# Ledger of designs, part 11: VH-VL binders against ABC transporter G family member 3 (ABCG3)

Target 1, 243 residues: ABC transporter G family member 3 (ABCG3), of Arabidopsis thaliana (Mouse-ear cress) (q9zuu9r114to356)
Amino acid sequence: IAWKDLTVTMKGKRKYSDKVVKSSNGYAFPGTMTVIMGPAKSGKSTLLRALAGRLPPSAKMYGEVFVNGSKSHMPYGSYGFVERETQLIGSLTVREFLYYSALLQLPGFLFQKRSVVEDAIQAMSLSDYANKLIGGHCYMKGLRSGERRRVSIARELVMRPHILFIDEPLYHLDSVSALLMMVTLKKLASMGCTLVFTIYQSSTEVFGLFDRICLLSNGNTLFFGETLACLQHFSNAGFPCPI
Key: E = the ipSAE of ESMFold2; O = the ipSAE of OpenDDE; V2 = 0.75 times the mean of E and O plus 0.25 times the DockQ between their complexes.

## First folded at step 8 (VH-VL; framework fv_tiragolumab)

Design x5 (at its last look DockQ between E and O 0.69; V2 from the best seeds 0.00; counts 0 for: pae E 3.4 > 2)
Fold by ESMFold2, look of step 8:
Structure x5 (fold): chain C 243 residues (1-243), chain A 126 residues (1-126), chain B 113 residues (1-113)
Amino acid sequence: as target 1 above (243 residues)
Amino acid sequence: EVQLQQSGPGLVKPSQTLSLTCAISGDSVSSNSAAWNWIRQSPSRGLEWLGSTYYRSDWYNDYAVSVKGRITINPDTSKNQFSLQLNSVTPEDTAVFYCARESYDFWSGTYSFDYWGQGTLVTVSS
Amino acid sequence: DIVMTQSPDSLAVSLGERATINCKSSQSVLYSSNNKNYLAWYQQKPGQPPNLLIYWASTRESGVPDRFSGSGSGTDFTLTISSLQAEDVAVYYCQQYYSSPYTFGPGTKVEIK
């Protein structure tokens, strides 16, 4: 769960730079939360996708990614990846959506599939919402953004990943929902799931929950290290720490 | 030490309902970590899974398509038992019927049928 | 339905010799994401219910002697009794639990020669 000298290039119309991620280094320890933080167009989503092996066909990766000391080949379903925006099926309840996902994706006894769904519901604090319709369209009442985000993460938990990559888990959440999400993710990490996710910005309370920070700007890694070391690094340089 | 004890009549007339009960000791029929199954064995069909009942926030049943529509499996939490009812039986339903436990663990998944009842020979004849 | 087949139908082995039973599934029972084969082996002695020996193709259930071992992956599996003993006379079944319905092989009868 480390990367060394990782560079990603991208070709396409409306993209101005050949290099989106420039010689990034870092690591994530098992059972911890590692955040990739930076402004829009900093390369944070591209770095996340590179680590997960999810780069688009137009992108090319250089450098190395290691999992447990060996060069990474992450089999399908051994990791989870949660997109920034996901399509949920609004006509289904939370339980139904997760169960149908498990039915299509997992082998094993039917009892096992239902059990994994119930465990994912509990892990993401969705017990009170399990029988509610997902909804979210005009003329249909449904879950709020925070709950919908937790459903998206729970869907990936059905695969029982040990490494979970999340693109912007706090996207469009108010401060209370964002704090609940981060507390929930911290608990998930403490149960043995390794989390790597991107964040545009954070509050002081949320910032304190991160174990390690990878700060990006314009494809460059400005800092990688523990949260407290990040604060000291920018204070010594005479600049306020980015949020 | 899980033990499954079966009971029920061994002779059933065609077109009637076969009814069997499996009593559980050493575990609970409502356990979140177990499902309770019926399996039958005959010379012509060999071992054949029939269905299950289990509890995860609510009670669920799963039935083999070959017997769906004729089969009912019910838990009884007060007696720590589960039952099998198979309607409209024919001589082709003659078999030794077993109840069996399957277990679940979140990280490792279900192991398979680890504990079995003693078996009940049910003969369908007039 | 995943069809399970076994060979041989019957097998006679001298005491202390190796017995080998093969099982083949019509579809792979290997889930590449966790690298586990959803296959079990059972022993059934006369007048008794089946007894679980092996799960995940190669993991022995608690209390099963070391002489029993399972191997194979995907569609081809083998149960080996390294040194047959008198109490090992039984019918042996393989079973897939990859997908419903959970199907069993037809059985292999092991006898002393």
Scores: ipSAE 0.373, ipTM 0.701, lowest interface PAE 3.4, mean pLDDT 81
Fold by OpenDDE, look of step 8:
Structure x5 (fold): chain C 243 residues (1-243), chain A 126 residues (1-126), chain B 113 residues (1-113)
Amino acid sequence: as target 1 above (243 residues)
Amino acid sequence: EVQLQQSGPGLVKPSQTLSLTCAISGDSVSSNSAAWNWIRQSPSRGLEWLGSTYYRSDWYNDYAVSVKGRITINPDTSKNQFSLQLNSVTPEDTAVFYCARESYDFWSGTYSFDYWGQGTLVTVSS
Amino acid sequence: DIVMTQSPDSLAVSLGERATINCKSSQSVLYSSNNKNYLAWYQQKPGQPPNLLIYWASTRESGVPDRFSGSGSGTDFTLTISSLQAEDVAVYYCQQYYSSPYTFGPGTKVEIK
């Protein structure tokens, strides 16, 4: 996926400007992890949605998004998108939840559906939680935030997306959980899934797992490139890397 | 290379149980990337899928409605084989029976039936 | 159940000539999310089991000669043998694996004219 001179305007979202993303450029190679990093209201979520083709109707997008070198509409199922907050069915186990998703959305016989579910569980390191109730609002006992997030991601994986967009996968995770999440996602990328996700901030350890980084501030792209080049970029400019 | 070797009697009396075995080499009956199937072929019914057995964190069996209630497919991990039992057979069950592997990949999906046994003609006759 | 049909029932073609077999499914076997057709083609020679030739409607199984090709989408599919060889005399079956139960076509017998 690649984007060129991408500008997103949303009315009423900012006090001084309707431009939420200003002339952003970047790309993500297959099987890699690209992170869009920035502070709150930097436009990172908007950029992510723009790339995924999931901007709200009130938004206007300028520029171009390319998939496999061409302007194409990504059909449902070809990509996954995980919201920052997703609704899970607390009364179901992780396996049941994913299985029902597979039953509703996937073709093939039960073998295929069950296989996809189990693979998704494994991919997201949910094996130990496969038979546990998801829990939630109405249930006192349920999965922790990290596991819930992984379940949300697993749900999208059931569709076998080539590209997976994740909005803030590390949201409300402690440092250890965050690292584990990134390791899990890194493995997923190594299997050929292209990952693009947003992060507010990261530890040095987590940062080192990214292949490319897009740094946003107030809608502006401060840096885009290989993660290792980011430090050099800011160092050369006499500034610390804003990670 | 994957090979499937079938064995079992070719003659069964009406109301008796048809029993066949399929031995697997080059793969495992408990493989996470395969399902093991039975298919029969007759002039009257053509090729007909009967059922499958596969392991995905647990053992599962899927059966065709046409033979449901009479069919049992069992894996044997110790011998790396799986069997077919069809109860209460009638002359209509006369067919060539095949075991077959259905391959699976997470990203690519299923590849249908890529390896087959040699087939076993089972005749139901008094 | 998805019903599979084939045409013609029998086909006689001269050596070196093109053979075309048609298959139709009663329902679409195209999955919109991945744009793949859950359709396979098999070749069966006398006394042998079916041999997988094509899957995903157009992808050749390993070892299958390039004279075999599959095409089509949705409900209509075609197996083409560009240049019929003597060893190609067989019955050809299409099969859908889009939904349970998996179902096969009645077969098309290909002979040398």
Scores: ipSAE 0.821, ipTM 0.907, lowest interface PAE 0.5, mean pLDDT 93
ESMFold2 (binder alone), look of step 8: mean pLDDT 93; pTM 0.949

## First folded at step 9 (VH-VL; framework fv_tiragolumab)

Design y3 (at its last look DockQ between E and O 0.44; V2 from the best seeds 0.00; counts 0 for: pae E 8.2 > 2)
Fold by OpenDDE, look of step 9:
Structure y3 (fold): chain C 243 residues (1-243), chain A 126 residues (1-126), chain B 113 residues (1-113)
Amino acid sequence: as target 1 above (243 residues)
Amino acid sequence: EVQLQQSGPGLVKPSQTLSLTCAISGDSVSSNSAAWNWIRQSPSRGLEWLGSTYYRSDWYNDYAVSVKGRITINPDTSKNQFSLQLNSVTPEDTAVFYCARESYDFWSGTYSFDYWGQGTLVTVSS
Amino acid sequence: DIVMTQSPDSLAVSLGERATINCKSSQSVLYSSNNKNYLAWYQQKPGQPPNLLIYWASTRESGVPDRFSGSGSGTDFTLTISSLQAEDVAVYYCQQYYSLPFTFGPGTKVEIK
């Protein structure tokens, strides 16, 4: 996926400008992790949605998004999108939840659907939680935030997306859970899934797992490139890397 | 390389039980990337899928409605094989029976019968 | 159940010539989400089990010669042998794996003219 001079306007989003994303450029290679980083209101979620073709009707997008070198909207099913907050069915186990999703959305026989579910569970490191109830918002009785998030991602994986967009996968996660999430996603990427996700901030350890970084501030792209080049970029400018 | 070797009697009397076994080599009957199937072929009915057995954190069976109630497919992990039992056979059950592997890959989504047994002609006759 | 049909029932083609076999499904076997057709083609020679040739309607199985190709989408599919060889004499079957039960076409017998 690649985007060129991408500008997104959304009325009412900002006081002085309706431009939420301003002339952003970037790309994500297959099987890699590209992170969009930025503070609150930086436009990172909007950029993510723009790339995924999930902007609200009130938004206007300018520029171009390329998929496999062609200017095209990503067809439904070819990509997954995980919202920051996803509703899960607390009364179901992780396996049941994913299985019902597969039943509703996937063609094929039961073997195929069960296989996809099990693979998704494994891919998201949810094997130990497969038979556990998801639970509600009470984390004491159900899954923790990190596991819930991984379940949400697993839900999208059932569709076998080539590209997975994730909004704030580390939201409300502790350092350990965050690292586990990133390691899990890194493995997912290594298996060929292209990951594009947003984060507010990250630890040095997590930062090192990214292949490419898009730094946003107030809709502007401060940096885009390889992770290793980011530190050098800011160092050369006499500034610390804003991670 | 995966190989499937079938064994069992080629003659069964009406109302009796047809029993076949498929021995697996080069793969596991409990593989997470495969389902093990029985398919039969006859001039009157052509190729007909009968059912499958597979392991996905638990053992599952899928059976064709046409033989449901009469068919049992059982895995044997100790011998790395799976069997077919078809009860109350009639001459209409006469066919060449094949065991086959249904392959699966999560990312490619590949589903196919990529390996087959040699086939066993089973004749139902008094 | 999805019913599979094939045409023609038999086909005689000269060596080196193109052989075309058609397959139809009573329902679409195209999954809109991944744009894949859940259709396979098999070759069966006398006394042998079916041999997988094509899956996903157009993807050749490993080891399958380039002269074999699959095309089509939805309900109409075609297996093409660009240049028929002597070893290609067999019965060819299409199969859907879109939904249970698995169903096969009646087969098309390909012979040398």
Scores: ipSAE 0.484, ipTM 0.783, lowest interface PAE 1.0, mean pLDDT 92
Fold by ESMFold2, look of step 9:
Order: structure tokens, then sequence, then C-alpha cells
Structure y3 (fold): chain C 243 residues (1-243), chain A 126 residues (1-126), chain B 113 residues (1-113)
């Protein structure tokens, strides 16, 4: 996927300084992790949604998005999108939740719904949790936030997406859970899934796992490039790399 | 190189249980990248898929409706084998039975049956 | 169940000439999301199990000679042997692996005339 001169604004807003995303350019290679980083209101979630074709009707997009060099919409079911906060059904086990999600989403012709569910469980390291309830009911503990986040991603894996867009995969995770999430996502990318996701900020250890970085501030792209080039860029300018 | 070796009796009496095994070398019966299938071939029905066993965090089976309720396919991880049991056989079950590996890629799906056993003629006759 | 049909039932082709085998499925085996047809072709010689030639309708399995090619999409598929050799005398089957149960065509016997 690539984007060129991508600008997003809200209806009734025409000033350049009021634009949510301002002339952004970038790309993501197949099987890699591309991160959109920035502070709150930097435009990172809007850029993610623009790339996925998920902008609300209240937003207007200008510029071009390319998939495999073509200006076309992605086919239905070819990509996944994981929202920042996802409603899970706490009365279901992990396996049940994923199975019912597969029943609603898949035609049932290409892959058996049981196979896609079990593959998603394994891909997101959820095997030990598969028969556990998602939300704590009665005297049973529910899943922790890291496990719940992995379930949210696994739900999208049921569709077998080539490209997975994730809004804040580390949202409200402690440092250990955040590192586990990023290692899991890097393994998923190495298996052939192209990942594009947003991050508010990261530790040095997590930062080193990214393949490519798009830094945003106030809608402006401050940097786009490989992780090592990002460190060199800010060191040459006399500033530490923002994290 | 993956190889499948079949064994089991070639003659079974009507109403009894047909039992075959398939030994796997070069791969594991518990592989997440494979599923293990039984297919039979007769002049009247041609090639007919019967069912599968596979491991995806747990063991699963899929069975053809034509033999549902009569068929059981079991893995044996310790021997790296999988078996076929077909209950209540009739002369119409006479066929050459094949075991076959179905290969999976996580995002591309199945590549159909890439490795087959040598075949076992099973005759159902009194 | 997806019903697979093949034509012709039998085909006689001179050595070195082109052989063409057709296969039809009762419903589409094309998954639009990845644009792949989940159709395979097998060769079976007497006394042997089927041997996979082509998967995804047009991709040759490793070790399969270039003279074998597959084409078609959706419901209509063709196996072509561009220059028939003596070793190609066999029965050829198409098979869908789009949905369970997996189903096979009735076969096409290819002979040298």
Amino acid sequence: as target 1 above (243 residues)
Amino acid sequence: EVQLQQSGPGLVKPSQTLSLTCAISGDSVSSNSAAWNWIRQSPSRGLEWLGSTYYRSDWYNDYAVSVKGRITINPDTSKNQFSLQLNSVTPEDTAVFYCARESYDFWSGTYSFDYWGQGTLVTVSS
Amino acid sequence: DIVMTQSPDSLAVSLGERATINCKSSQSVLYSSNNKNYLAWYQQKPGQPPNLLIYWASTRESGVPDRFSGSGSGTDFTLTISSLQAEDVAVYYCQQYYSLPFTFGPGTKVEIK
C-alpha cells in the first residue's frame, strides 16, 4: 500500500491549519510493520482510516491511495481493521467469540470456520485462553487487557486479511504486555501479513521492532522512513528521536 | 520428503469395521500446516473424499455426509500415524483407499492433496 | 456439494500434439478476496495414486514439466498438454478444494493415437 499527497478535512473546515491530515506521503511493504506515531490529535488515527477506506461521512479525503500500484479499493475481506476499543462479549469463551464472529463474516466456502478460528487463536498466542471466558463472570477472572487486545486482533484474522490496520494496539497496556503484543505482531508480519498501526509513543525496546515509521504532529508528517534512518535524522538535527 | 505408508487388511466382511492406518514420514501428524485425509476410489463413484483429521490448537475432524456416523479418523501422535475406521461396511464400500496430506499456508489456504499413500484395495465380501 | 464435470471422457492425441481437457464446477471456486481459484488437476497412471499437477487453477506443482498448463476461472477450467509425450498417457482429474466436501471430476483418459 502507498499514499501520496493525502489530505483529510472535516465538513465545513477549509483552512489548511484546520486539516486533520496535511499532505501525507508514505508506503508499507508486504509483510512489514509500518507505524504511524504521534501525540494526541496528531492525525494518526485519521490517516490510518483514510488508508483503509474507513473515513466517516463527515470527513473528506484528497490525494491518492495505491494498493499494489493501482488506485483501487481493496476487495471485501482482503483487509482487517481493529478499532482502538473493541466490544467483546464477556459471556463467551475466546473460541466461541471467534467462532460466532466467523459465522457472521465468512461465506463458509473457502475455509472451514473452525480452522480459521484455531489458526487465529494460535497466531495471537491465545491457546491457553481459548476455553476461558472473555469477561469475568461469577468467580472467574476475565481476560487481562493484553489478552483482550489479542482477541480483538484475532477476530480480524478470521477474515484472512493480507493487510491489517490496527488503531493503538498498545492502548492501556503495561510495558510487559506491550512488548509481548509487539513481538506477536512482528511474528504475524513475518508470516506474510502487512501491518499498519498507530502508536501514541513507545519505549526504546518497542521502537526497535518497527520496520518503518511515519511521525505525525498536528497533521504534518515530520518523518517517514526506516527505523534506523529515523534515529539518524533526529540525531543530525540535534534532537533525540521522539518516542 | 514427505511419504505416506498405508497398512491394514484388504478383506473385510459385511457389517464389520474397515480399519486402515497411514504412517507419516517427513512431516508430523500434528503439523499446523497440514491436514490428513482419507479418499477412496471405485469404478462406480470415482474419487470420493471421506474425511480428515488435523491439529489446530486442538484436534478436529471433518467427515463427508455420505459416511457420517460410520466413519472415525484418529491421529496417533506417538506413532506419527492416522487411522480410518469405517463401521457397518457393505459391498458398496469396496474401493481403493488412499491417505493424503493436505497442505496449508496460513494466509493462502490449502494447496489441495500434495502427497498420497500407495493405496489399499479393500474388498467387502462374505 | 460442488459437482465437478469433465469433458471429454476420453481423448486420443498424436504424439507431440496438443491435448485439451475441460472441467466445469457447479458453482464458482474463485475466492474474490485473494483472486485465487481453488481448483487442482491430478494425473493418475494405472496402479498408482493420483499425482498433483496444478493447483490454484494455473500454478504448476514442483517438478511438473512446462508442457502442462492450466487456465480458466470461476466455473470453467482447462488443462492443456502442449506437446503430448508417451509418459503422459493417464487419467486426468480436476478437483475443487474451495469448500467441503472436496469433490473430483469423473476423469479424462488421455491416450496416444
Scores: ipSAE 0.045, ipTM 0.594, lowest interface PAE 8.2, mean pLDDT 80
ESMFold2 (binder alone), look of step 9: mean pLDDT 93; pTM 0.948

Design y4 (at its last look DockQ between E and O 0.89; V2 from the best seeds 0.00; counts 0 for: pae E 3.4 > 2)
Fold by OpenDDE, look of step 9:
Structure y4 (fold): chain C 243 residues (1-243), chain A 126 residues (1-126), chain B 113 residues (1-113)
Amino acid sequence: as target 1 above (243 residues)
Amino acid sequence: EVQLQQSGPGLVKPSQTLSLTCAISGDSVSSNSAAWNWIRQSPSRGLEWLGSTYYRSDWYNDYAVSVKGRITINPDTSKNQFSLQLNSVTPEDTAVFYCARESYDFWEGTYSFDYWGQGTLVTVSS
Amino acid sequence: DIVMTQSPDSLAVSLGERATINCKSSQSVLYSSDNKNYLAWYQQKPGQPPNLLIYWASTRESGVPDRFSGSGSGTDFTLTISSLQAEDVAVYYCQQYYSSPFTFGPGTKVEIK
């Protein structure tokens, strides 16, 4: 996936006057992790949605998004998108939840659907939790936030997307859970899935797992490139890397 | 290379049980990327899927509605084979029976039935 | 259940000539998410089991000669043998694996004219 001079404006009372993303450029190679980082209201979620073709009707996008070298919007179902806030069915086990999703959306025999579910469970490191109840928002009896987030991602993986967009996978995760999430996603990427996700901030350890980084601030792209080049970029400019 | 070798009697009397075995080589009956199926072929009914057995963290069996209640497919991990039992057979069950592998890949999906046994003609006659 | 039909029932073609077999499904076997048609073609010679030729409607199985090709989408599919060879005499079946139970077409017998 690649995007060129991508600008997103939100419709106000009269006109599309508020630019949320301003002339962003970037790309993500297959089987890699590309992170969009930025503070709150930096436009990172909007950029993510723009790439996924999931902008709200109140938004207007300018520029170009390329998928496999062609200017096209990804059709629904060809990619996965995980919202920051997702609703899970607490009364179901992880496996049941994913299985029902597969039953409703996937073709093939039950074998195929079961297989996809199990693979998704494994891919998201949820094997030990496959038979656990998801639970409600009470973390005492149900899955923890990190596990719930991984279940949400697993839900999208059931569709076998080649590209997965994730809005803030580390949201409300502790350092350990965050690292586990990133390691899990890194493994997923190594399996051939292209990952593009947003992050507010990250530890040095997590940062090192990214292949490419897009730094946003107030809609502006401060940097895009390889993760290692980011540090050098800011260092050369006499500034610390804003991670 | 995957090979399926079928064995079993070719003649069964009405009301008796049809029993066939399919030996697997080059793959495992407990493979996470394969389901093991029985399919029969007759002039009257054509090719008809009967059922499958497969392992995905647990053993599962799926059966066609047409034979459900009479059919049992069992894996044998020790011998790396799976069997077919069809109870209460009638002349209508006369057919060539095939075992077949259904392959699966997470990203690519299913490849349908890519390997087949040699087939076994089973005649139901008194 | 998805019902599969084929046409013609039998086909006689001269050696070296094109053979075309049609298959129809009672409902679409195109999955919108991956844009793949869950349709396979099999070749069955006398006394042998079906042999997988084509999957995903147009992808040749390994070892299948180039003269075999599959096309179509949704509910209408075609198997084409560009230049019929003597060893191609067989019955050809289409099969959907979009939904359970998997179902086969009635077959098309291809003979040499």
Scores: ipSAE 0.791, ipTM 0.895, lowest interface PAE 0.6, mean pLDDT 93
Fold by ESMFold2, look of step 9:
Structure y4 (fold): chain C 243 residues (1-243), chain A 126 residues (1-126), chain B 113 residues (1-113)
Amino acid sequence: as target 1 above (243 residues)
Amino acid sequence: EVQLQQSGPGLVKPSQTLSLTCAISGDSVSSNSAAWNWIRQSPSRGLEWLGSTYYRSDWYNDYAVSVKGRITINPDTSKNQFSLQLNSVTPEDTAVFYCARESYDFWEGTYSFDYWGQGTLVTVSS
Amino acid sequence: DIVMTQSPDSLAVSLGERATINCKSSQSVLYSSDNKNYLAWYQQKPGQPPNLLIYWASTRESGVPDRFSGSGSGTDFTLTISSLQAEDVAVYYCQQYYSSPFTFGPGTKVEIK
């Protein structure tokens, strides 16, 4: 995936600029993790949605998005998009939830559907939780935030996406759970899934796992490049890395 | 290379049970990337899928409606083989029976039946 | 069940000439999300089990000669043998694996003459 001179505007009146993303350029290589990093109001979620073709009707996009060298939106089901807040069915076990998702979405016989579910469970480090209830309603205890987040990502894996967009995978996670999530996502990328996700802030340990960084501020791309180049870029300019 | 070797009797009387065995080499019956199938072929029905057995955290069986209630497919991990039992056979069950491997890859899905046994003609006759 | 049909029932083709076999499914076997047709072709020679030639409608199995090609989408599919060889005399079957149960076409017999 690549984007060039990508600008997104929102319908509005005169005040400060209506441009949420301003002439952004970047790319993500197959099987890599590309992170869009920035503070609140930086445009990172808008950029993520623009790349995935999920902008609301009130938004207008200029510039080009390329998938495998062509100007096109990805086919339905060829990509996954994980919202920051994802709806799960608490009365089901993790395995049941994923299995019923596979039954509804995939062609093929039961062997293929069960196999995709088991592989998604393994990929998201959910083996110990596979037969536990998801929970989260008033009379049953459920999974913790990290496990619930991994289940939401696993559900998208059932579609076997080549590209996975994740809005804030670390949202509301403690530092141990956040590190586990990022190690898990790094492993997932190495298995052939291209990851593009947003992060508000990262620790030094998490930062080292990224392949490429798109750093945003007020809709402007401050940096795009490899992780090491990001540190060198800000050091050479006499400013500390914003991490 | 994966090889499937079938064995079992070729003549079965009506109302009795047909039993066949398929031995696997070059792969495991408990492989997470394979399902083990039985398929029969007759002049009246052509090629007909009968059922499968496979392991994904537990053992599963899937059977065709046409033979459900009469069919059992069992794995044997110690001998690396799987079996077919078809109860209450009639002359219309006369066919060449094949075992076959169905392979799976997460990104590609299934490849249908890539390796087959040599076939066993089973005649149901008095 | 998805019903598979094939045409012709048999055909005779001179050595080195093109053979064309058609297969039709009663329902689409194209899954739009991955843009794949869940359709396979098998070759069966006398006294032998079926041999997988093509899966995903157009992808050749390992070791299958380039003269075999598959085409088509949705409900209509074609197996083409571009230059018939003596060893290609066989019955050819199409098969869908889009939904349970797996079903096969009735076969097309290919002969030299």
Scores: ipSAE 0.417, ipTM 0.718, lowest interface PAE 3.4, mean pLDDT 81
ESMFold2 (binder alone), look of step 9: mean pLDDT 93; pTM 0.946

